VH-VL binders against SWR1-complex protein 7 (SWC7). Designs and how they scored, part 13

Target 1, 125 residues: SWR1-complex protein 7 (SWC7), of Kluyveromyces lactis (q6cpf9)
Amino acid sequence: MSTQNDSIALLLLQITLYHQQELAHADSSLSLDELLVEPIVDNTVVEKFTSHSMVQIYAPELAPLNIRSIKGLISDLFTNTNIQEPKNLITLANHYYSERLNYLQEEKIPELIQQMKDEYRKLAE

## First folded at step 5 (VH-VL)

Design s32 (framework fv_enfortumab)
Fold by ESMFold2-Fast, scan of step 5:
Structure s32 (fold): chain C 125 residues (1-125), chain A 127 residues (1-127), chain B 107 residues (1-107)
Amino acid sequence: as target 1 above (125 residues)
Amino acid sequence: EVQLVESGGGLVQPGGSLRLSCAASGFTFSSYSMNWVRQAPGKGLEWVSYISSSGDYIYYADSVKGRFTISRDNAKNSLSLQMNSLRDEDTAVYYCAREGSYTSSGWLHTYYGMDVWGQGTTVTVSS
Amino acid sequence: DIQMTQSPSSVSASVGDRVTITCRASQGIRSWLAWYQQKPGKAPKFLIYKASSLQSGVPSRFSGSGSGTDFTLTISSLQPEDFATYYCQQANSFPYTFGGGTKVEIK
């Protein structure tokens, strides 16, 4: 139970991150700093992730996952991602974003870099 | 060219209803959260309502809660505000505004302000 | 709800002057503060996000500072096009709230 595709991992992390930002903005008693380390995963996260076109096309085996399974994937990302910074949704997302950006820059395909940035906006919630 | 165009304003009696629309063009509407902000004659800005990019999260100012309903149609690039039980204090210019975003350190920052505004549509509630 | 208090409500200034506008939140909003410029009969224009970051295309004479509850917008050398009303807005939590505005008028 883990994500093997860096793009899918980044997608899951971004959807989860934006959901935490939304929860913290709706409820001032919630600490965003705490949610970045121990995120709330509910049906909103599950539905947004499993219905996403990238999952439907490139990782259809993830489409039927429930809350428990998605929490497992996120826990796997926290455990398996090797970074020097303290682990939270932002530092994990930065890692996967940087790896993908470096790959696209090496291929010198500016239009794909722009597509990646546009995809980030689609995940904003 | 990125633009927002409001319509639907007009003169209405107290207790009446109006539906405001906002047409978006020049950007991927479905990727941005949207706001309605109003300004009474000679007064400052007052936030009215917010809707997330998907429509899943919606918030209202206390003064309009229960009377106004925000909605969006991403297939038509449009935002709407249904205003019921209108009061004299609802008289204002109503703006639709896009929530801005920026990327730093590999993630997209949201909830930082409204970077694109329409020209506004005037609502007058008078007996 | 978080109340945003701007001071002064108006200021009379001349071209070349340094203008400082303050904004105070009734509770901590971290750095989730935006500044807007509005000219008569026009929609607001986005100037600054996250308290101190200039929006692309905004002249460098504009700067923002502060965190927590106390924030400042500074125009280092006022130009003719800068006569307008300025608003701060907190984006820390819903409902979003604006300051009352500061009108920068010709002296």
Scores: ipSAE 0.015, ipTM 0.620, lowest interface PAE 6.7, mean pLDDT 85

Design s33 (framework fv_enfortumab)
Fold by ESMFold2-Fast, scan of step 5:
Structure s33 (fold): chain C 125 residues (1-125), chain A 127 residues (1-127), chain B 107 residues (1-107)
Amino acid sequence: as target 1 above (125 residues)
Amino acid sequence: EVQLVESGGGLVQPGGSLRLSCAASGFTFSSYSMNWVRQAPGKGLEWVSYISSSGDYIYYADSVKGRFTISRDNAKNSLSLQMNSLRDEDTAVYYCARDSGYSTSGWLPYYYGMDVWGQGTTVTVSS
Amino acid sequence: DIQMTQSPSSVSASVGDRVTITCRASQGIRSWLAWYQQKPGKAPKFLIYKASSLQSGVPSRFSGSGSGTDFTLTISSLQPEDFATYYCQQANSFPYTFGGGTKVEIK
């Protein structure tokens, strides 16, 4: 994936992660570790992702996707990304995050690294 | 300097309303979920409400549900608590507190506890 | 709701003593437990997160242990500045709940 596509992938993964974290917090019988075994994609994830300005501007072809299509997209990311065990949403998202971080680190611009961290946290919610 | 400052407390009669504010500085407010926690005179801590960084996820303690409304303005770095239908048992010092955003790896945040607290603002509900 | 029970409610101790405070959850909370210190008239101070991880700047005499339902905060050698009330808090699920507090007072 290009840098732009990696940013869109990271956005999707962070939206999904924060959603599953919120679900775990709302239901004390659920463990975050157990919830990360597979993605939970419902209308909240779809609406947050497809309505996001980054998707509208840089990936408008993703705007009409439904639950099934978004699940397929995440599944494709798992299949096409070489990540270390354990294979879960956190390790997948960390892969995309670290690639972007490495690029900025080569530029030796710590303020841009901090901006990236802050922006992705904000975008995920 | 990471800081939270509450305001808006005061004396109010039962059934009245108050709006509390919390001003954040020294950190990226829009990246953190926030809480209100209260403490009645001589009593322990009681969690009141939570709001996610975007404002999309909101939770309340059963004792305040339907009467209190938490909100945030990320452009102004402020958190609010609108308190309606106040009761004597709502008398307390009200703190705003930041959920810690420590990542376990890769800079994705988990909730660990409340790492930054304001000084508190006192709400007294009496006739 | 998850209930958090702290014991003891108060303990009288001398400088140099080992102080242990316990916290019990009414159901499993994994390691999602935080400890706080509160001095009279002040806001709580974050001490420990994830049951056993010490917050930056907190003295090494403080330690936490436990998982699931049973947790302990230990002060290995009590100092004058440690006389305060201590609270546990579960961060496993909403609503967040605090223990009733343990007051550590001078003997």
Scores: ipSAE 0.016, ipTM 0.633, lowest interface PAE 5.8, mean pLDDT 83

Design s34 (framework fv_enfortumab)
Fold by ESMFold2-Fast, scan of step 5:
Parts: structure tokens; C-alpha cells; sequence
Structure s34 (fold): chain C 125 residues (1-125), chain A 124 residues (1-124), chain B 107 residues (1-107)
């Protein structure tokens, strides 16, 4: 169960952000700017995250989590991530993406950088 | 109102330097990656440079590598392009354009907000 | 670098016509393609992202399709305000590259 410099933290943030964008698109009464700071977490987020291959393979202990637990993980990311930028889903996800990219570059594993980008892009499918 | 305004264009001699600026307003600038895109008179669009929301990841078109430097100041909501060793082929209207985070190409990967452009003319 | 080829370079059309513009990538770009509209003297306007997703505020007569290397922008019933140059752009990898543009002009 890790949310620090973890590809799983990035995955959770991206799934949550994508869901907020879809909610704001479907319901004009919802402000995307507000959802980026106080996201709505429902079964769509939980199911997409817990069924994802990265969670199933690399973080199986997270697979049985419910809405409350997933909300807790997201709250932890907002609390524990120390960035200079205002905290929202986009700035947090960019932070974790940068941390992962820097780690992979320092370890000289360029093939994993492209694989990471490809995996996250697949969330749109 | 989401807005981008470029400035700093002008006439410069070949081999000279010029700095372009882009002022952002109406959105959280630090949450978006930014691009510079140019267009030579009567020609199509040519992508010039990209900078991530944090400023940590920067990419350039081959034609400008080593000569141009993109930078941003998130506290001042501004984007810059330092252009050195300018050539005739650098003559163009330069646009700054907002894009989503690179890890979120599926949400904001398109350049959804553009400035009105600033003209750079490289001529003797 | 990924080369983007647009065809045709220009098309003459009348109001009410169905206009189709094609964009071909020299390598697979999955669905990472955007379409833009540019009118003379103006900055480009964002139309479509991820090959087929219409940007909010863009009329429903615009649609995009395709994946991999072959992509199409369709205007189902051309309106007077649609006479412009259209560009595709790949976002699959850096450097980003634009197509050469397709000018939609009055017949």
C-alpha cells in the first residue's frame, strides 16, 4: 500500500481526474475547477482502479478497497504530497509523473518510460 | 476568461537574438503544459517547443534545438522563448498554446487555447 | 520524427456539401491526433482531440475518425463559417508534428 513516488499513486490520480472530467461534461451544474480540489469518488473510480492490471499485479492488497478507503488514499495524497504549486488532481498527478520519470531516467531504463506513458494513455480506452 | 497574450516580436538581423513572452490569465497556469507553435508567411503550422507544467520536461523541434530555450515562471503566469542565432527560416508568427498534462493526453492533449500571435521577422 | 501527410491540399466546396479531409501518419500514433481550424489572420481553433472527441462548443457537423495511421475529419454539411484551413497534429511522441494543412475554399 504505497502512495509515495509510486506508479500506483499516479494511476489513482489519473483515474480520478478522468472521472471528474466526464462528470463535469455530463452535468453542467458541476464545476471542473471545484472537482479538481474536491473530487467525487464513486464506484466507477473504485472499479476502474481496483480492476486495473497494475493494481492486480503490483498492488493486489488494494484490490478489495471500497469507496471510503479509496477516498482515504486520495486524501493522503493531497495531505502528504509537498509541492509548491496549488494542490489539485492535475498538479498532484504531474508531480508523481515527474518523480517516476526522473527515477527511470536516473536508473537508465528508457524502455520503462515509454511503457509507463503507454499504460497511462490506455486509461482513456 | 481564459486568455494567452504574446509579446516581444519584431525585426532582427540574421544571427541576432529575441525573447518572446506569453502572459496567461483566467486559469491555473501551473496545471498546464505549454507549447510554442509558429507559422511562416503563407505556410502551415510548425510545432517549436513544449514545456511541462512543472518546467522539468522540455522538448524542441530539430530545426531550433540548441538555439531556442523555452522557460516558464508559474508564480508570474508567464511563458518565455529565448531565440538565439536567428535565421531567415525563423521568420514567422509565433503562437503560445495551452495543452493538458502529458500524462493526460486523452483529456487535454489538444492545444485548446491559443494566443493571437507575435510576428518575428529575420531580415538584413 | 513522425511525418503527417494531409490530403487534399485544397478542396473547393459549396455550402451544404459533405467535406472529407484525410491525414496519414508515417508511423502508428494510436488515437493521439488533434484537428484544428484556422481562418486567415487568426490563431488556430481546437476542434477535435483523441482522433474522434469533439471539443466543447464545436458544432456537431464536425466529426473525426480513425486510428493507427489513417485519420479523417468530416464536415457533414458545410456552412459559410467553415471555409478555412484545417490541420491535423499528432501527440503520440515528441517532436509534435502538424500536417501540411487542407484549405477548404468556396467553389
Amino acid sequence: as target 1 above (125 residues)
Amino acid sequence: EVQLVESGGGLVQPGGSLRLSCAASGFTFSSYSMNWVRQAPGKGLEWVSYISSSGDYIYYADSVKGRFTISRDNAKNSLSLQMNSLRDEDTAVYYCAREGSPWLEYLYYGMDVWGQGTTVTVSS
Amino acid sequence: DIQMTQSPSSVSASVGDRVTITCRASQGIRSWLAWYQQKPGKAPKFLIYKASSLQSGVPSRFSGSGSGTDFTLTISSLQPEDFATYYCQQANSFPYTFGGGTKVEIK
Scores: ipSAE 0.006, ipTM 0.569, lowest interface PAE 9.7, mean pLDDT 84

Design s35 (framework fv_enfortumab)
Fold by ESMFold2-Fast, scan of step 5:
Structure s35 (fold): chain C 125 residues (1-125), chain A 123 residues (1-123), chain B 107 residues (1-107)
Amino acid sequence: as target 1 above (125 residues)
Amino acid sequence: EVQLVESGGGLVQPGGSLRLSCAASGFTFSSYSMNWVRQAPGKGLEWVSYISSSGDYIYYADSVKGRFTISRDNAKNSLSLQMNSLRDEDTAVYYCARESPSWLRYYYGMDVWGQGTTVTVSS
Amino acid sequence: DIQMTQSPSSVSASVGDRVTITCRASQGIRSWLAWYQQKPGKAPKFLIYKASSLQSGVPSRFSGSGSGTDFTLTISSLQPEDFATYYCQQANSFPYTFGGGTKVEIK
């Protein structure tokens, strides 16, 4: 469940990245390098993200979001992700992919153990 | 604007009960985990309780476990703390504070705080 | 429970000074450490998350470093508005715990 947070972030970054690639190929006046730092977010990104099965199942609160809100989420990922490389859609996506793999082992398992301990203590009361 | 407003504080006698409320506005309340944090007069911050965005995960500080109950109403954008069996050492300013959205963990930290509501337990 | 120890408890400083505050966890917390600023009579303000990431709107003179058990908050050039009490907080596991606070006082 908690690992799905990283998966949702990765999904948004991948959908946004692919869209920038399509825009740059369709319009030679657009620089992919520039779009990787300041991506264009339009209804195509919004619709692909909000209709995705992962969002519908694991993050349904994100389904009604509009362009402004999705831009806000992407902005949050740029400002809140601490990485060594310069921030762009590719380096952010790589970071979230790595975080997702590490999270299960180091954080989700400890979280579940804590939950189990709390449940046991309540029953013992 | 993003805002949290606490209410329900007051003067109570030891052994009494009090219910604190926190009203959220300006953000999607149902997407954020919430915390209660207190501060006794002249002392430091003490974490009290946590509730996940869904309400499925709830945690308490050992000092309040069994006496306090955290709850939320996502339809009303409100957080509550039911405080029973109050003791002198529960005297503090109580803050509600939001934590990163349940689906976006990278905030891990309490980024928005209310102004606090004062609880005084006198004997 | 994870105990958070801050040092110093207080420091006297002048505008323009470099101020360093240390926070030590009793066990490993990876990078799950946040820093807060609190001015008298006010609610805490979020400064840093994940040990070193500045919250949006926080001046660049604030920086955080460390991982595991040893962490540092640095104010590179103290400004008048920075006189406050600073707290670290671990978010690695429940119960969450705060450090005892470091009061940055005018010299």
Scores: ipSAE 0.000, ipTM 0.536, lowest interface PAE 12.9, mean pLDDT 84

Design s36 (framework fv_enfortumab)
Fold by ESMFold2-Fast, scan of step 5:
Structure s36 (fold): chain C 125 residues (1-125), chain A 123 residues (1-123), chain B 107 residues (1-107)
Amino acid sequence: as target 1 above (125 residues)
Amino acid sequence: EVQLVESGGGLVQPGGSLRLSCAASGFTFSSYSMNWVRQAPGKGLEWVSYISSSGDYIYYADSVKGRFTISRDNAKNSLSLQMNSLRDEDTAVYYCAREPSLWEHYYYGMDVWGQGTTVTVSS
Amino acid sequence: DIQMTQSPSSVSASVGDRVTITCRASQGIRSWLAWYQQKPGKAPKFLIYKASSLQSGVPSRFSGSGSGTDFTLTISSLQPEDFATYYCQQANSFPYTFGGGTKVEIK
């Protein structure tokens, strides 16, 4: 997946994770451990995700999504992400965060160095 | 250095108001939920209020509902507690305390506390 | 509201003693219990989270156990710096509630 798609996936997972934390705090009948595996997706998650600047700029096709569609996206992340167990919102989010750190350190920084070298070569001309 | 510093405490008469502030430094304030906890002289700890990292979720102890308002300014790394209709029973040292986000830590609990600011409600 | 009851309210102990403090919740709180230490004139210090997990920098002589409604904080060999008041706190649901505290004082 592209850097932008990984960032959007991470955003969705983080918004969903945070919402589960708040729901478990508000309602003692809800188990956070269970919510980390089977999260509750309601209009709060949908609104926060679809109105986020990253979605508006990099994935505007996701802006009109509803609860059903967002549940589908989260389900797809659980199904298609290959990680070491246990699979839950935290381990999924950590996976995408680690991919972004690797990109920044091993791909993005070398790219910027190369751009600087190209600028120097241009000036030397 | 991670630190929280409270201010705004003082002596006030019953029915009066005070605004407490908590200044955060040394960490990403916007990633943490915040709490106010108080302690009356010679008594135990009493939780007062909670505000989530975004400010979207707010909770209060029953004893302060309708009188106290918690708020935060993530751009200024600050937390506030507006206290109205103060009563003798509100006399306490007030602490602000941070609570980590679940994705950073796998727990709930207040891991960093300020030194406290004293509120005395007396005629 | 979930009520947190601590026992004993105070205990007199000597250096080297094993000290046990109990905390009971009026409703099930799973493992969402924290323990704090408070010395006179100071802010509380975070000791234990999720009932049994030790916060970084806290000596290994401290341990927590329990789940549901019954919880215990144990100090295996009391040191001079451990004389303080200890509080449990449930983080399962709002409003958050603290136990009444247990003062560990020198014999």
Scores: ipSAE 0.006, ipTM 0.588, lowest interface PAE 11.0, mean pLDDT 84

Design s37 (framework fv_enfortumab)
Fold by ESMFold2-Fast, scan of step 5:
Structure s37 (fold): chain C 125 residues (1-125), chain A 123 residues (1-123), chain B 107 residues (1-107)
Amino acid sequence: as target 1 above (125 residues)
Amino acid sequence: EVQLVESGGGLVQPGGSLRLSCAASGFTFSSYSMNWVRQAPGKGLEWVSYISSSGDYIYYADSVKGRFTISRDNAKNSLSLQMNSLRDEDTAVYYCAREGYSSGWLHYYFDYWGQGTTVTVSS
Amino acid sequence: DIQMTQSPSSVSASVGDRVTITCRASQGIRSWLAWYQQKPGKAPKFLIYKASSLQSGVPSRFSGSGSGTDFTLTISSLQPEDFATYYCQQANSFPYTFGGGTKVEIK
């Protein structure tokens, strides 16, 4: 159970998902369905991820990464995450969110579940 | 109990200004995106504006762009809509609405609405 | 902008009737559709999200279906408290857009 890595993966996926959603919302010529499998990664994604408090505290080695490196991390999540449904940002994020909830439930700390859900929602914004 | 309470509506002349406020309570305001939705007398719902939980992302309906400004104060649990250059067609009940989320996070909907505040622009 | 077309604009029905309301998007919105109920003089009430997911506390006689461009809201056995105006709303793209509404009124 690599709780820190799973949390960081979820954060990256959520930031990337939110960015695709904002791009598709701003420009209806962009297909969100296509962006969910081939996301656009630019300086907005990099800045939001690397400056995030979770990265600064729990994964400071990721703070100096650039666009190419962040694209590599996302690519790694697509290739290395084992799920039965088709892989896209939504299915990947749901997988890591579920893993996080299961971890918390197994440790009998149910009061943190709502806090974590609220915090990760806030991070996606 | 989640509660949204709008205020600031009233009667104003064309070209005038009004500032609407929405007071939020019963939830962590800073964690939710907020929207303004309006409804003209006898007509349907029309989305007006969106603001993300942080305030960093803002969107407007074309009919209000350049005239309306949405803002939020997370320390005061308050949402605002500054309305300038008001027109007769802006006459409506204005609702403050919270953008909810569920497991899976990516299907947004307006899960709580305020009671509405009435704006009347008359010539 | 994505246009949302609801039909019918109004329907007269009796308690116990099955009522079906349709909503059509001018372009694909996947399942990013919500349904709301509005009673006279009141704010809208959330019923359904992601086309078919029922909000906790909403009676099971309400159901939603569809994906892409064609959606339906069904009330399997209309009750007195269900007489209201119903709206669909897409959340696929800004600007968010609502259907024109369907008024369900007493026969």
Scores: ipSAE 0.005, ipTM 0.545, lowest interface PAE 12.5, mean pLDDT 83

Design s38 (framework fv_enfortumab)
Fold by ESMFold2-Fast, scan of step 5:
Structure s38 (fold): chain C 125 residues (1-125), chain A 123 residues (1-123), chain B 107 residues (1-107)
Amino acid sequence: as target 1 above (125 residues)
Amino acid sequence: EVQLVESGGGLVQPGGSLRLSCAASGFTFSSYSMNWVRQAPGKGLEWVSYISSSGDYIYYADSVKGRFTISRDNAKNSLSLQMNSLRDEDTAVYYCAREGSSGWLHTYYFDYWGQGTTVTVSS
Amino acid sequence: DIQMTQSPSSVSASVGDRVTITCRASQGIRSWLAWYQQKPGKAPKFLIYKASSLQSGVPSRFSGSGSGTDFTLTISSLQPEDFATYYCQQANSFPYTFGGGTKVEIK
């Protein structure tokens, strides 16, 4: 269960991160370093996250959320995730990925580790 | 291993058409943005076109805009470049190139390149 | 379009020499610059990204520096396998643009 929650958190972080990267690439006045700490959340992030198959299947209660609610979820991840590194979208994503990776390694499921890497990279777009 | 193999180059007269293909293997093709880069004989590198991993975002160099069309088939792990209204100035080796990633970030740099396919436009 | 001006166009050097190649952007590109190495008849090889980050497997004698508009690639002690043409590329915005190349040739 907690593994599913970690996967949903990682998905949200990845969608948000990719969106910041797209914004910074399109608009040179935006600093990716600043967006990693204070991300812009708009309808693109909301629609990509809420329509995602993982959300539809494993967290359908999140499907009707709006911009304000999604910002709240991201804020909660920044507040509740306990890491030693400075908090930003990358360090938070690393944390949730490590939690998932450790579980799969403990269960000795190497094939799922490779699938997870491929899947999250695809989902980031 | 990551491999990109171009094909479809050849000799064509001005005003003619060619379709280039790039066969990808050794990675999850649908997760990477792809580019075409060309190099005229004895000249430097020139970026031609970009396509995002989903195919939804497409960009072209001004020199080819309206004449070339980039596309991809993620089910077949292939990238294409349809070249119409070819000109002498389009003579070059055409490379397909993958955009890299660093951890979770797309880096917009070309980490793997094919060996190239030669296009010669002359009468 | 962002113009990338690379200098010198060619340099003659001996094994063991320090070689410096510069790349100038016509407008600010932050750190969105990559360096590539190309040997005759071969596809380019990726060396450096984000101005200063070395690709895994690239020898430590290669280094990149700079931000904004002015960038430098340095080869601290040239080896026989380093004779090649080097290109910079800005990744800040479309269209992507390359420098004109610097040919490092045997003195």
Scores: ipSAE 0.101, ipTM 0.640, lowest interface PAE 4.7, mean pLDDT 87

Design s39 (framework fv_enfortumab)
Fold by ESMFold2-Fast, scan of step 5:
Structure s39 (fold): chain C 125 residues (1-125), chain A 124 residues (1-124), chain B 107 residues (1-107)
Amino acid sequence: as target 1 above (125 residues)
Amino acid sequence: EVQLVESGGGLVQPGGSLRLSCAASGFTFSSYSMNWVRQAPGKGLEWVSYISSSGDYIYYADSVKGRFTISRDNAKNSLSLQMNSLRDEDTAVYYCARESYSSGWLHTYYFDYWGQGTTVTVSS
Amino acid sequence: DIQMTQSPSSVSASVGDRVTITCRASQGIRSWLAWYQQKPGKAPKFLIYKASSLQSGVPSRFSGSGSGTDFTLTISSLQPEDFATYYCQQANSFPYTFGGGTKVEIK
């Protein structure tokens, strides 16, 4: 499955990136940059993503997905997004964030830009 | 407005136990990681323990591992620290602190709100 | 563990002076450093995150800089209300660690 909504893609990638940072915090021997090459999806990532208000409102078909399906979504984002090397979670997230932010700025919708920033704050754990 | 109120401090003998509580209000408690930070009289800040918003990730300072247990009740907006086998070195003001983050490609973490603190004195 | 070393331990300065305090990490912490202000008898107050980002409501005379291992907090024009102890904190990895603090006294 692929998402067609850049905001949903950003949400999934931000939740995954936060999870990778938690793992790096637990083990100082781990390089966060190396972890970002392989997304780690567990029940924490699945529950945060599928219960999120953006998913419930804008992509309810994604609410019943499991670990395997969420890994498939991230894989689809990598294969369907034309990003330059190196291909990792941070460059993938950078692509979607830049596109979404540029779109909102071009449409001159400052309140939606603020809402987008507030949504990232809500991912704090 | 965001408020954190600690309670449960007091005077105990070495080897004794205390349970600290932190009552949270003015924000969605279940969305934030929480920390305990202590400060001995006339000394600097020392991080004690962390608990993630879900309660699934928990970390402790080496000085308290095996003796202290951090927990939370998201339904009651409450954070707790169970302190066992207390030592004179545990004498400090204990603060609960809310952990926030800045977003970007990588999150950075900081304690944006702190409680007033509760005093723990371990003395014979 | 990552050791955080602050210098100086204390500084006395006049109102209007530029005050700089430094914080050094024993290993690289990127920009994952926060600064806090603590007044006597009070809980710490959050000032700066990500080494240089100022919290809303904090006066613009406060600024932070640095990355990797070496960081500074600067007060460009010291005011009487700036009497306090300042702490840096790394959030790169557990355990979180604080610097020893810098006491700023106005004389």
Scores: ipSAE 0.005, ipTM 0.564, lowest interface PAE 10.8, mean pLDDT 81

Design s40 (framework fv_enfortumab)
Fold by ESMFold2-Fast, scan of step 5:
Structure s40 (fold): chain C 125 residues (1-125), chain A 123 residues (1-123), chain B 107 residues (1-107)
Amino acid sequence: as target 1 above (125 residues)
Amino acid sequence: EVQLVESGGGLVQPGGSLRLSCAASGFTFSSYSMNWVRQAPGKGLEWVSYISSSGDYIYYADSVKGRFTISRDNAKNSLSLQMNSLRDEDTAVYYCARDRSGWLHYSYYMDVWGQGTTVTVSS
Amino acid sequence: DIQMTQSPSSVSASVGDRVTITCRASQGIRSWLAWYQQKPGKAPKFLIYKASSLQSGVPSRFSGSGSGTDFTLTISSLQPEDFATYYCQQANSFPYTFGGGTKVEIK
């Protein structure tokens, strides 16, 4: 479902973002501001993403993807994500994180409220 | 309480080996990158090594490359530094220090430090 | 490697004084600079990150400024507990490098 897809998108964005941070940190000639818009996708990103337990279990069709395909997925996220902020890895990751939080609030908060009501009924007896 | 405690320091002869450990408590160790930083007697701070939260990225100061090995055990909440072929200039207090890194932390700095463990390479 | 030059090496000051410490990088480090305080026999204490952001719990009399290559740490009104050695550290790229330290001493 969309929630699962949002989680996989967030995972890819997180892995890519962390890798760009490490690359910029290791090589002062690389501008992190530029990498946030045009990230470097290499075998490190591909292996981390495709070997991740979430991908292996919930999106196994993504496990055989190569550098070109992963670049395509990231490009699709930049193209298809509609946000008000300038698009970069941070703002895209924040968007998918917010989508995930909204889902949890819709599903979990009502359940917790109902549980609290049930506890109150028990105490009233 | 967030805490880092170093151990394993001591007196060793040139060419010897020591293994330093750093025990972490009070935070999710596996979410933070870690550093070793040393300070020779009467001198300033010198960065030694870095390891990312996953252990996938490791960096060393040129002075210790090929002699020191940084590692971590996230299940045990511990950081290690294996020091081989020790030299007189490796004499220092060794600190472990927590670094912020990752998706939500767009900043690299060492916010929590241990008390240090003394390594003396002499005689 | 990026070299960090810190000045002065020491400064004598009285309680209530404004103390300014400077740090210069041999190449651009953006805002990836941290400041630390170290008291004799103790581990360094983190004060400031990203050149100007105060760590929670650090007194507001401490402030940092600068970007690129030139950075400053200011203590607006020195207190007795502020007598210590201060270090800058660049986090722009590996290897991390520290300034030589500035010892703030009682006048």
Scores: ipSAE 0.006, ipTM 0.568, lowest interface PAE 9.9, mean pLDDT 83

